# Ledger of designs, part 35: VH-VL binders against q96ev2r1098to1170

Target 1, 73 residues: q96ev2r1098to1170
Amino acid sequence: CVVSVEGLSSSTTDAQLKSLLMSVGPIQSLQMLPQQRKAIAKFKEPAHALAFQQKFHRHMIDLSHINVALIVE
Below, E stands for the ipSAE of ESMFold2; O stands for the ipSAE of OpenDDE; V2 stands for 0.75 times the mean of E and O plus 0.25 times the DockQ between their complexes.

## First folded at step 20 (VH-VL; framework fv_vulinacimab)

Design w7 (at its last look DockQ between E and O 0.78; V2 from the best seeds 0.72)
Fold by ESMFold2, look of step 20:
Structure w7 (fold): chain C 73 residues (1-73), chain A 120 residues (1-120), chain B 112 residues (1-112)
Amino acid sequence: as target 1 above (73 residues)
Amino acid sequence: QVQLVQSGGGLVQPGGSLRLSCAASGFTFRSYTMHWVRQAPGKGLEWVSGISGSGDDTHYADSVKGRFTISRDNSKNTVNLQMNSLRAEDTAVYYCAKGPYWSSGYFDYWGQGTLVTVSS
Amino acid sequence: DVVMTQSPLSLPVTLGQPASISCRSSQELEHSSGETYLDWYVQKPGQSPQLLIYLGSNRASGVPDRISGSGSGTDFTLRISRVEAEDVGVYYCMQALQTPYTFGQGTKLEIK
């Protein structure tokens, strides 16, 4: 259910990233780690986490290709 | 109305330096990527450099890497291109262009172009 | 770097007839999201470039329906269904999959 997003622009806000995540499915939580240019999000359903990773891995946001990985916990 | 107004071109000697400026209006400048594209006389378009809205990320064509520096001032809504160690092959019309934050390419607005001539 | 190759480089056309410009890339331009990172631009005489088509097939604002983009993978086409005098200019494809962004050589469209 958990994805990490790395390579985020420092200008990307919580609200903006939440909107992107929710375009795929509902989320339970979002933790911004801006000093690492990273965020961690948990989807309500594992299928949505997989779909988000497939759709947005290496997608370009603000001239940076983001790295989306599934996290198993 | 989106507008990109360029300045700073002219004639320089080989090995010299020149700084191009592009002033933006009509959009939230810090929320868009900015780019420089050049066109040598009688030639096609060549992408030169790009900078993220945040300024975190810069990219360069191999032909200019190490010699040109792109920068932006989000308080003045300007993008600049510092061109050092200029060569005759850098002679071109230079355009600034507005790109998207959430995608790639898609240069929907262009400046009027600024001629740079490098000649002894 | 992704190499973009246009054909033809010179395209004389008769008013009212269709025109097609081919663009081929050295790599596939489709991202895993299904988006195709290929733009088309025109530069009319004495003017700055203008965006015509983005993401392979989407028309930019103000671009008439008679101008369309199609293709996938490495083979792309710009089509003008009925050429008008205002279409004169140099047409460029550009890949936007990755930096450095790269343009084709240009296709000069002229009325004959």
Scores: ipSAE 0.594, ipTM 0.898, lowest interface PAE 1.1, mean pLDDT 93
Fold by OpenDDE, look of step 20:
Structure w7 (fold): chain C 73 residues (1-73), chain A 120 residues (1-120), chain B 112 residues (1-112)
Amino acid sequence: as target 1 above (73 residues)
Amino acid sequence: QVQLVQSGGGLVQPGGSLRLSCAASGFTFRSYTMHWVRQAPGKGLEWVSGISGSGDDTHYADSVKGRFTISRDNSKNTVNLQMNSLRAEDTAVYYCAKGPYWSSGYFDYWGQGTLVTVSS
Amino acid sequence: DVVMTQSPLSLPVTLGQPASISCRSSQELEHSSGETYLDWYVQKPGQSPQLLIYLGSNRASGVPDRISGSGSGTDFTLRISRVEAEDVGVYYCMQALQTPYTFGQGTKLEIK
């Protein structure tokens, strides 16, 4: 149920990314790692994590293509 | 209301430098990408450069890479284009343009344009 | 780079008649997110360019409903159902799927 989002701009807020994530489904947690231009998010449903990865991988945000990967727990 | 007011530009000899500036108002500046688009006399539009809201990422057309530098000051709501080693083919009206919120994909507001003429 | 090809380059139109401009991209402009990164702009005489359509088919604020954008994949069309005098100008498509952003050559719409 976990995805990593890389390539985020340093100005990306929790609220912005949370909104994007929640457009696919509810999340349990979100951890921003601004120094790595990265975030880790956990969806409540595994299907939503997969859907998010498929939908938003290479999506351009703030003039940067994000890389979305599934993290197997 | 959104406003983009440009300044700078003018006449310069080949090899010279100019700095364009665009002052933005009416929106949360740091949340939007900013871009420069130029138009040579009697020609079409050409994207020149773009910068992310945070300034972390900058992009350039191949035609200006290594010569132009885009920058922004979010405390002053300004985006700038430093143009060095100017060439005759850089002659154009330059527009600053606003991107969408926390994303990319279009320019919904444009500056009034600034003429840059490179001629000996 | 993505090459954008517009047709026609010159478009004389009679007032009240419809107009159509084609834009073709050298590669698919639809993202897996469902967004299509194709915009349309118009530059009216003596003015800065202005956004007409964004992300394929979304009409920008203030743009009349007689102007519409459609298409998918690599083929796109801008339509004006009833051309008015205020529609005179040069129309550009632009892809924003990837940098560098690239414009079509422009289509000059004139009244016959």
Scores: ipSAE 0.799, ipTM 0.951, lowest interface PAE 0.7, mean pLDDT 96
ESMFold2 (binder alone), look of step 20: mean pLDDT 93; pTM 0.959

Design w8 (at its last look DockQ between E and O 0.83; V2 from the best seeds 0.00; counts 0 for: pae E 4.2 > 2)
Fold by OpenDDE, look of step 20:
Structure w8 (fold): chain C 73 residues (1-73), chain A 120 residues (1-120), chain B 112 residues (1-112)
Amino acid sequence: as target 1 above (73 residues)
Amino acid sequence: QVQLVQSGGGLVQPGGSLRLSCAASGFTFRSYTMHWVRQAPGKGLEWVSGISGTGDDTHYADSVKGRFTISRDNSKNTVNLQMNSLRAEDTAVYYCAKGPYWSSGYFDYWGQGTLVTVSS
Amino acid sequence: DVVMTQSPLSLPVTLGQPASISCRSSQSLEHSSGETYLDWYVQKPGQSPQLLIYLGSNRASGVPDRISGSGSGTDFTLRISRVEAEDVGVYYCMQALQTPYTFGQGTKLEIK
């Protein structure tokens, strides 16, 4: 149920990324790692994590293509 | 209301340098990408450069890579284009343009344009 | 780079008649997110370019509903249902799927 989002601009706020994540489904947690230009999010449903990865991988945000990967728990 | 007011430009000899500036107002500047687009006399539009909201990422057209530098000062709500080693083919009206909120994909506001003429 | 090809390059139109401009991209402009990164701009005489359509089919603020954008993949169309004098200008499509952003050659719309 976990995805990593890499390549985030430092302009990205928790609220912005949370909104993007929740457009696919409800999330359980979100951890921003600004110094790594990264975030880790956990969806409540595994299917939503997969859907988010498939839908938004290489999505351009703030002139940067994000890298979305599934994290196996 | 959103406003983009440009300054700089002018006439310069080949090999010279110019700096363009664009002052933005009416929106949360750091949340938007900013871009430069140029138009040679009687020609179409050409994307030149873009910069992310906080300046973390910069992109350039191949035609200007290594010669032009885009930068921004979010404390002053300005985006700049430093143009070095100018060539005759860089002659154009340069526009600053505003990108969408926390994303990329279009330019919804444009500056008034600044003429840059490179000629011996 | 993504190559954008517009047709026609010159478009004389009678007032009140419809107009259509085609834009073709060298690769699909659709993203898995569902967004289509194709914009339309118009540059009216003596003015800066202005946004007409963004992300394929979304009309920018202030753009009349007689102007519309459609298409998918690599083929896109800008339509003006009833051309008015204020529509005179040069129209450009632009892809923003990837940098460098690239424009079509432009289509000059004139009144016959």
Scores: ipSAE 0.706, ipTM 0.937, lowest interface PAE 0.8, mean pLDDT 96
Fold by ESMFold2, look of step 20:
Structure w8 (fold): chain C 73 residues (1-73), chain A 120 residues (1-120), chain B 112 residues (1-112)
Amino acid sequence: as target 1 above (73 residues)
Amino acid sequence: QVQLVQSGGGLVQPGGSLRLSCAASGFTFRSYTMHWVRQAPGKGLEWVSGISGTGDDTHYADSVKGRFTISRDNSKNTVNLQMNSLRAEDTAVYYCAKGPYWSSGYFDYWGQGTLVTVSS
Amino acid sequence: DVVMTQSPLSLPVTLGQPASISCRSSQSLEHSSGETYLDWYVQKPGQSPQLLIYLGSNRASGVPDRISGSGSGTDFTLRISRVEAEDVGVYYCMQALQTPYTFGQGTKLEIK
């Protein structure tokens, strides 16, 4: 399944966010949307998307709390 | 080698203003949060303010909110604290501190400290 | 704000003996990410503060193995297994779960 990550610092790189995502499980894709302070990521296993959302919602990155939501696709 | 070199400080009357500066070297400055922590003479540590790597997000302790402004210039690798409407209670050594890569909180490097004295 | 309470505030220790410092928070410092937002610092005489332990139990670079952090939730301990002369200083815990970040009152460690 797919997660959106919002509230990202504009200086956050795809490598940095990929490392955080992969701490939960393997990912299939990552799309950075820096103009929206947002990223969209797809995990290989749908359960890992749920685990990432549960684990990192409201996590503080660069003094900004991120919002993680599941996207049903 | 990471270094934080502070400047500014001094003696000022209540109601006055001062600007503190902290020059950073030895790391990718724009990637890290920067913070100010103060210590009144003979007292413990108090976090004062923090700023995100981009400078877009700032936070303040209630005791300084509305009077102090944190800012950074990523082209010059500096973080600054503009202190207005100073009170006797603001008398302290002020430290700048570097936050971690990709986390909240912990300050792995500190400046040498700058004394600010607010008295008549 | 999260209140941090340290004990003891004064800790005289004989050289070579262990020392323990307690830190209690007014609310849990554990985040759903699995991280514990508690750090420990020491301020040695005449120096700026120095990070010892971050995110609950991780030892900062250059900190010897005889210094360790433990605990979870609201109760945390810094332990020095064998106190040496260079350990003299004031030790602070700090929470970084939320702004404003807050420190404990400090624990002054002295050799007796």
Scores: ipSAE 0.137, ipTM 0.783, lowest interface PAE 4.2, mean pLDDT 89
ESMFold2 (binder alone), look of step 20: mean pLDDT 93; pTM 0.959

## First folded at step 21 (VH-VL; framework fv_vulinacimab)

Design x1 (at its last look DockQ between E and O 0.81; V2 from the best seeds 0.00; counts 0 for: pae E 2.1 > 2)
Fold by ESMFold2, look of step 21:
Structure x1 (fold): chain C 73 residues (1-73), chain A 120 residues (1-120), chain B 112 residues (1-112)
Amino acid sequence: as target 1 above (73 residues)
Amino acid sequence: QVQLVQSGGGLVQPGGSLRLSCAASGFTFRSYTMHWVRQAPGKGLEWVSAISGSGDDTHYADSVKGRFTISRDNSKNTVNLQMNSLRAEDTAVYYCAKGPYWSSGYFDYWGQGTLVTVSS
Amino acid sequence: DVVMTQSPLSLPVTLGQPASISCRSSQSLEHSSGETYLDWYVQKPGQSPQLLIYLGSNRASGVPDRISGSGSGTDFTLRISRVEAEDVGVYYCMQALQTPYTFGQGTKLEIK
């Protein structure tokens, strides 16, 4: 159910990232770790976490390729 | 309407410097990537440089790295290209172009172009 | 760097006839998200470049249906189904998979 998103632009807000996550499925939580250019999100369903990782891994946001990984809960 | 208005071109000798400016209007400037693309006389397009919406990330073609610096001022809605150590092969029309925030590439709006001539 | 190769480089066409321009990349431009990072531009005489097609096949605003983009992987085509006088110009493909972004050499379309 959990993804990490790394390589975020420093200007990416929690609202912007939440919108991107929600385009795949409902989320339970989102934690922004801006000093690491990272966020951790939990989807309500594991299938959506997998779909998000598959769809957006290395997607370019604001000239930065993000790295999306599945995290064991 | 989206507009990109350029300034700062001209004639300069080899080894000289020049600063190009591009003033943006009609969109939320800080939310979009900005790019410079050049075209030598009678030649094709060459991507030169890019800057992220926040200004945190910059990218350069190998041909200009170390000599050119892209910057932006989001309070003035301008993107600039500082061009140092100019060479004859830098002679071109330089375009600024607007890119997307949530994707890559596709420059949907372009400035009018600014001629830079590097010669004795 | 991703190398982009266009063919033909010169394309004389009779008014009202179709035109096709090929673009080949040195590596796949497909992303796992399903996006294809290939754009097409035209530069009409004396003008700045203008976006025609983005992300493989999407028409930019104001581009007529007679102009289309297709292809996948490393092979892409711009097609004009009926050439009009205003289509004269130089057409460029560009990859946006990764920086440095790179253009093809250009294809000069002109009326016979």
Scores: ipSAE 0.354, ipTM 0.837, lowest interface PAE 2.1, mean pLDDT 91
Fold by OpenDDE, look of step 21:
Structure x1 (fold): chain C 73 residues (1-73), chain A 120 residues (1-120), chain B 112 residues (1-112)
Amino acid sequence: as target 1 above (73 residues)
Amino acid sequence: QVQLVQSGGGLVQPGGSLRLSCAASGFTFRSYTMHWVRQAPGKGLEWVSAISGSGDDTHYADSVKGRFTISRDNSKNTVNLQMNSLRAEDTAVYYCAKGPYWSSGYFDYWGQGTLVTVSS
Amino acid sequence: DVVMTQSPLSLPVTLGQPASISCRSSQSLEHSSGETYLDWYVQKPGQSPQLLIYLGSNRASGVPDRISGSGSGTDFTLRISRVEAEDVGVYYCMQALQTPYTFGQGTKLEIK
């Protein structure tokens, strides 16, 4: 399943966000959208997408609360 | 080793301005939030302002909003606090402090402090 | 704003005896990520504040194991199992769940 992560720092690297995502579970893909301070990630397991949303929604990263939403494909 | 060295401050009249600076070393500066915390004479600690590693986001205590501006220069490893329209109640020792990696939650290193005295 | 309340404000302790400081927050400091945004600091005479405990119970580098932090939700405690002369100072709890970050009033630990 897919999550969108909004409110990221403009300098957030793929490695940083990937590390955060991987702390919940393995991902299939990660697309960074720096201009929008956004990223889209697909987890291999739907349960991990949900877990990531539940754990890290409104989590403060670099003084910005990220918004994590599940995207239904 | 991490070091935070402060400069600036001093005596100023009410309504005046001062600029504080904090020079950082020993860590990847742009990856860490930086903060200012102050302590009035004989009083406790008060968080004043924060700036994200990228500089994208800034936060201020209500007591200083509209008067203080936090900024950083990641090419020089410095964080600054521009203080305008100073009041007597702004009198305090000001500390710069380092936040955690790509996050927030604590201050693991502090500067030596700089005294700001606002008095007529 | 989150209000932080410490007790006691004055803590005279005999050398070698244990000490305990309470910190309560006006709202829970637990985040859904599992982290608890409560820190403890100490300011020793003539020095800058220094981190003791971060995120509820994690000991900062160089902090002896006789100092520990515990608690959850809105109730937190800093414990010193055997007070030493070097422990003299003012202790502060701080929440970093949301801005503005807010400190407790401070607890002044002194030797009897």
Scores: ipSAE 0.777, ipTM 0.948, lowest interface PAE 0.7, mean pLDDT 96
ESMFold2 (binder alone), look of step 21: mean pLDDT 93; pTM 0.955

Design x2 (at its last look DockQ between E and O 0.59; V2 from the best seeds 0.00; counts 0 for: pae E 5.2 > 2)
Fold by OpenDDE, look of step 21:
Structure x2 (fold): chain C 73 residues (1-73), chain A 120 residues (1-120), chain B 112 residues (1-112)
Amino acid sequence: as target 1 above (73 residues)
Amino acid sequence: QVQLVQSGGGLVQPGGSLRLSCAASGFTFRSYTMHWVRQAPGKGLEWVSSISGSGDDTHYADSVKGRFTISRDNSKNTVNLQMNSLRAEDTAVYYCAKGPYWSSGYFDYWGQGTLVTVSS
Amino acid sequence: DVVMTQSPLSLPVTLGQPASISCRSSQSLEHSSGETYLDWYVQKPGQSPQLLIYLGSNRASGVPDRISGSGSGTDFTLRISRVEAEDVGVYYCMQALQTPYTFGQGTKLEIK
């Protein structure tokens, strides 16, 4: 139930990304990795992780297309 | 209140250069994409360029790629358009425009426009 | 590139009567997020363009409720229920699904 979000703009805040994630479902954790333009998020439900990946992969945030991948734990 | 005030432009010969500037106020500048749209005399609107809030990402119309450069200074709340190797077909009123919060998809505020005339 | 086609290009209207402008895109403007990236703008005489409708059907701030946007996929419509003198101008649809962002040709609304 973990996703990686890559290709984030350096201006994207934790609050902004959290809002996007929460639009799909509740999250357990969010870790921003600004130096890598990356974030790791864990959803409480696996189905939400999949839904988020399917819905927002290649979604444009601040003119940056994000890449969303599922991470197998 | 949101304000976009443009400066620059004018008359230039083909092959010349101009720099347009747009000063923004009334919003958290770094959180918004900024854009340039132009309108040739008596014609419709044409998107020219866009830049992300951080400036990390830029997009250009094919008609201006390699010639125009969009940039921003978030410490000064300004977005600029450096136009090099200007052509007659670049003649237009250029508008700066503001995008939505941390995303793209529409232009909710526009500058007053500035005329760029490329002519020998 | 996504091609945007408006109709009609010229729209003479009697005051108080309704007006409708069509906009078609060469591909669907539906995003995976569920949003539709189609905007409507109006440029009134001697002014800068201004946003009317964003993301298909959302009315921009200050836009009266007599103006509305509808549609999905590749077909969109801007409606003005009762045209007023202040509605005179050129209307543009624009897709922002992908760059390059592309505008329709524009529809010139005039009073008969």
Scores: ipSAE 0.220, ipTM 0.837, lowest interface PAE 1.8, mean pLDDT 93
Fold by ESMFold2, look of step 21:
Structure x2 (fold): chain C 73 residues (1-73), chain A 120 residues (1-120), chain B 112 residues (1-112)
Amino acid sequence: as target 1 above (73 residues)
Amino acid sequence: QVQLVQSGGGLVQPGGSLRLSCAASGFTFRSYTMHWVRQAPGKGLEWVSSISGSGDDTHYADSVKGRFTISRDNSKNTVNLQMNSLRAEDTAVYYCAKGPYWSSGYFDYWGQGTLVTVSS
Amino acid sequence: DVVMTQSPLSLPVTLGQPASISCRSSQSLEHSSGETYLDWYVQKPGQSPQLLIYLGSNRASGVPDRISGSGSGTDFTLRISRVEAEDVGVYYCMQALQTPYTFGQGTKLEIK
């Protein structure tokens, strides 16, 4: 249910990232860790976490290639 | 109403410098990537440079690396291209364009273009 | 760098007839999600470029449905089902998978 998003641009906002996450499925939480260029998000369904990882891993967001990993809860 | 208004072109000698400016309005400027694309007379489009919303990430075509610098001033809603060590091959119309934060490419609004001529 | 190759470079077409433009990339433009990162732009005479198609097949806002994009992997096609006078211009494909962004050479569409 949990994804780690790393390599975020310093200009990527929580609202922008939430919009991307919600385009795949409903989320329970989003934690921005801007000093690490990172965010942690939890989806309500594990299938949505997998779908998000598949769609956005190594995708370029605001000119930054991001890494999306599934985290065992 | 999105608008990109360009300025700063002209005639310059080889080895000279020129600064292009693009003033943006009608959108939250800091949330968008900005790009420069050029077109030599009678030729096709060539991507030149891109800058992230904050300005912290910049990218350049190999043909301009070390000579051109892209920058933005989010307080003035401007993106600029500083062009140094200009060569005849840099002669082109230069366009600024905006792209969305959520994807790559997708240049949905373009400025009117600014002619740069590098000639002796 | 990803090389983009367009064909034909010049395309005279009779009004009301279909037109087709080919674009080929030197490497796959597929993302792991299955989406293809290819844009199409048109530059009409005396104007700045305009976005037509993104992600291989999606029409940008305001683009009529007689204009469509298709293809995947390395082979892509822009089709106009019925050419109108307003379609005159130079059409470019661009790979949007990664920087440096690269354009095809352009296809000049003209009315016979």
Scores: ipSAE 0.106, ipTM 0.794, lowest interface PAE 5.2, mean pLDDT 90
ESMFold2 (binder alone), look of step 21: mean pLDDT 93; pTM 0.957

Design x3 (at its last look DockQ between E and O 0.78; V2 from the best seeds 0.70)
Fold by ESMFold2, look of step 21:
Structure x3 (fold): chain C 73 residues (1-73), chain A 120 residues (1-120), chain B 112 residues (1-112)
Amino acid sequence: as target 1 above (73 residues)
Amino acid sequence: QVQLVQSGGGLVQPGGSLRLSCAASGFTFRSYTMHWVRQAPGKGLEWVSGISGSGDNTHYADSVKGRFTISRDNSKNTVNLQMNSLRAEDTAVYYCAKGPYWSSGYFDYWGQGTLVTVSS
Amino acid sequence: DVVMTQSPLSLPVTLGQPASISCRSSQSLEHSSGETYLDWYVQKPGQSPQLLIYLGSNRASGVPDRISGSGSGTDFTLRISRVEAEDVGVYYCMQALQTPYTFGQGTKLEIK
């Protein structure tokens, strides 16, 4: 259970995004890809990845709508 | 204590330019979006422009696109609105407002307002 | 653009009586997570606007509990359970689903 987060503001830090992810459930890893305005995160439970996608897909962060997608491992 | 103190404004002829400024204090400025909202005499509120905390995203109402430029200086805690090619319909009180980083809308603090009058 | 329509535009009210203001959007303001992107503001005479209600129904700091917001989808209501003299002003709804953010026309609340 892996999500991609795209469209991140250039000011969003890994600590901030990790806090957002962990508000839904425990994570195993977080990779920031700042040049692509993107991050990839793996949750310990697949239900949390789905919940995060449902809650935050197209959510506005810092005047930017983010895109959250589930990724097949 | 959050405070937004505005400056600039005044009387200008059509086609002229003005620069509005808003100085912020009492919060971590770069962690919030900033916005301009205007109110023409006797009329309602109109959102004009917004800028992300980093300054990397800007948005404008159609009525001002290409004429107005929003900017911010996070080292000085200021947000500015450069207004070019001014028209009579731009006559209004302009407010700066503080918006959230992690959500959308809800302007919880507003400046005192600055009058801009565009007339011949 | 999302069009916001308020009614009534003029609301004379007797002190101590309830008041309601309606706001309708041209499209749903709901996010898939259940959040509602609708705010309410008041502009009291001679003052800057002040936030009253955010994300549909949450009261801003310092807003008395006699003022509440409700509704979903495209239909929203601001309710004042007991109008006081300090409530005089113009009330605006605003959609925050997307930029450009747009306001309703305003509702002028006056004591009669």
Scores: ipSAE 0.537, ipTM 0.880, lowest interface PAE 1.3, mean pLDDT 92
Fold by OpenDDE, look of step 21:
Structure x3 (fold): chain C 73 residues (1-73), chain A 120 residues (1-120), chain B 112 residues (1-112)
Amino acid sequence: as target 1 above (73 residues)
Amino acid sequence: QVQLVQSGGGLVQPGGSLRLSCAASGFTFRSYTMHWVRQAPGKGLEWVSGISGSGDNTHYADSVKGRFTISRDNSKNTVNLQMNSLRAEDTAVYYCAKGPYWSSGYFDYWGQGTLVTVSS
Amino acid sequence: DVVMTQSPLSLPVTLGQPASISCRSSQSLEHSSGETYLDWYVQKPGQSPQLLIYLGSNRASGVPDRISGSGSGTDFTLRISRVEAEDVGVYYCMQALQTPYTFGQGTKLEIK
């Protein structure tokens, strides 16, 4: 499954977000969308996408609450 | 080693303005949130403001909203607090404080403090 | 705003004896990430505040193991197993779950 992460700071690097994502499980892909302060990530396992959404939705990063949503493919 | 060195402050009349500055060293400044915390004479600690590493996000206590502005210059490793329309109740020692890496949750280093006195 | 309530506000302790400070929050400080956003600070006479415990139970660098933090939800405790003269100061809990960050009233630890 895929998650969208919104509300990222402009300085957030792909390495930082990748580390956060991988703390839950391995990912297949990560696409940073800096202009929208957004990222799209695909986990190898759907369960990890759900877990990431549940754990980190509204998590404060760099004084911003990120919004994590599941995207059904 | 991490260091936070403050400057500014002093005595000002009600309605006046002051600017506080905090110079940071010993860490990758842009990767950390910075905050201001104050302590009125003989009182406890009060969080005043915080700014994200990138500067994109700023937060303020209700007591200072519309009057204080937090900013940072990552090229100079400095965080500032512009204080306008000062009131007697703003009298306090102000501390700059360092937050955690790319996150929030605690202040692991503090400046030496700067006294701000608002009095007629 | 999250209200933080400490007890006691004054804590006289005999050297070598244990000390305990309670901190309660008006709402749970546990986040879905598993982190608990409760910190403890101490301000010793004439000094800036310094971090003791972060995220509920993690000891900051340089903090002796005789000082510990515990608790969950809305109830937290800072413990000092054997109070020493250097422990004199005012202790504060702080929540960082949401802005504004809010501190407890402070607990003044003194030697009897």
Scores: ipSAE 0.802, ipTM 0.952, lowest interface PAE 0.6, mean pLDDT 96
ESMFold2 (binder alone), look of step 21: mean pLDDT 93; pTM 0.958

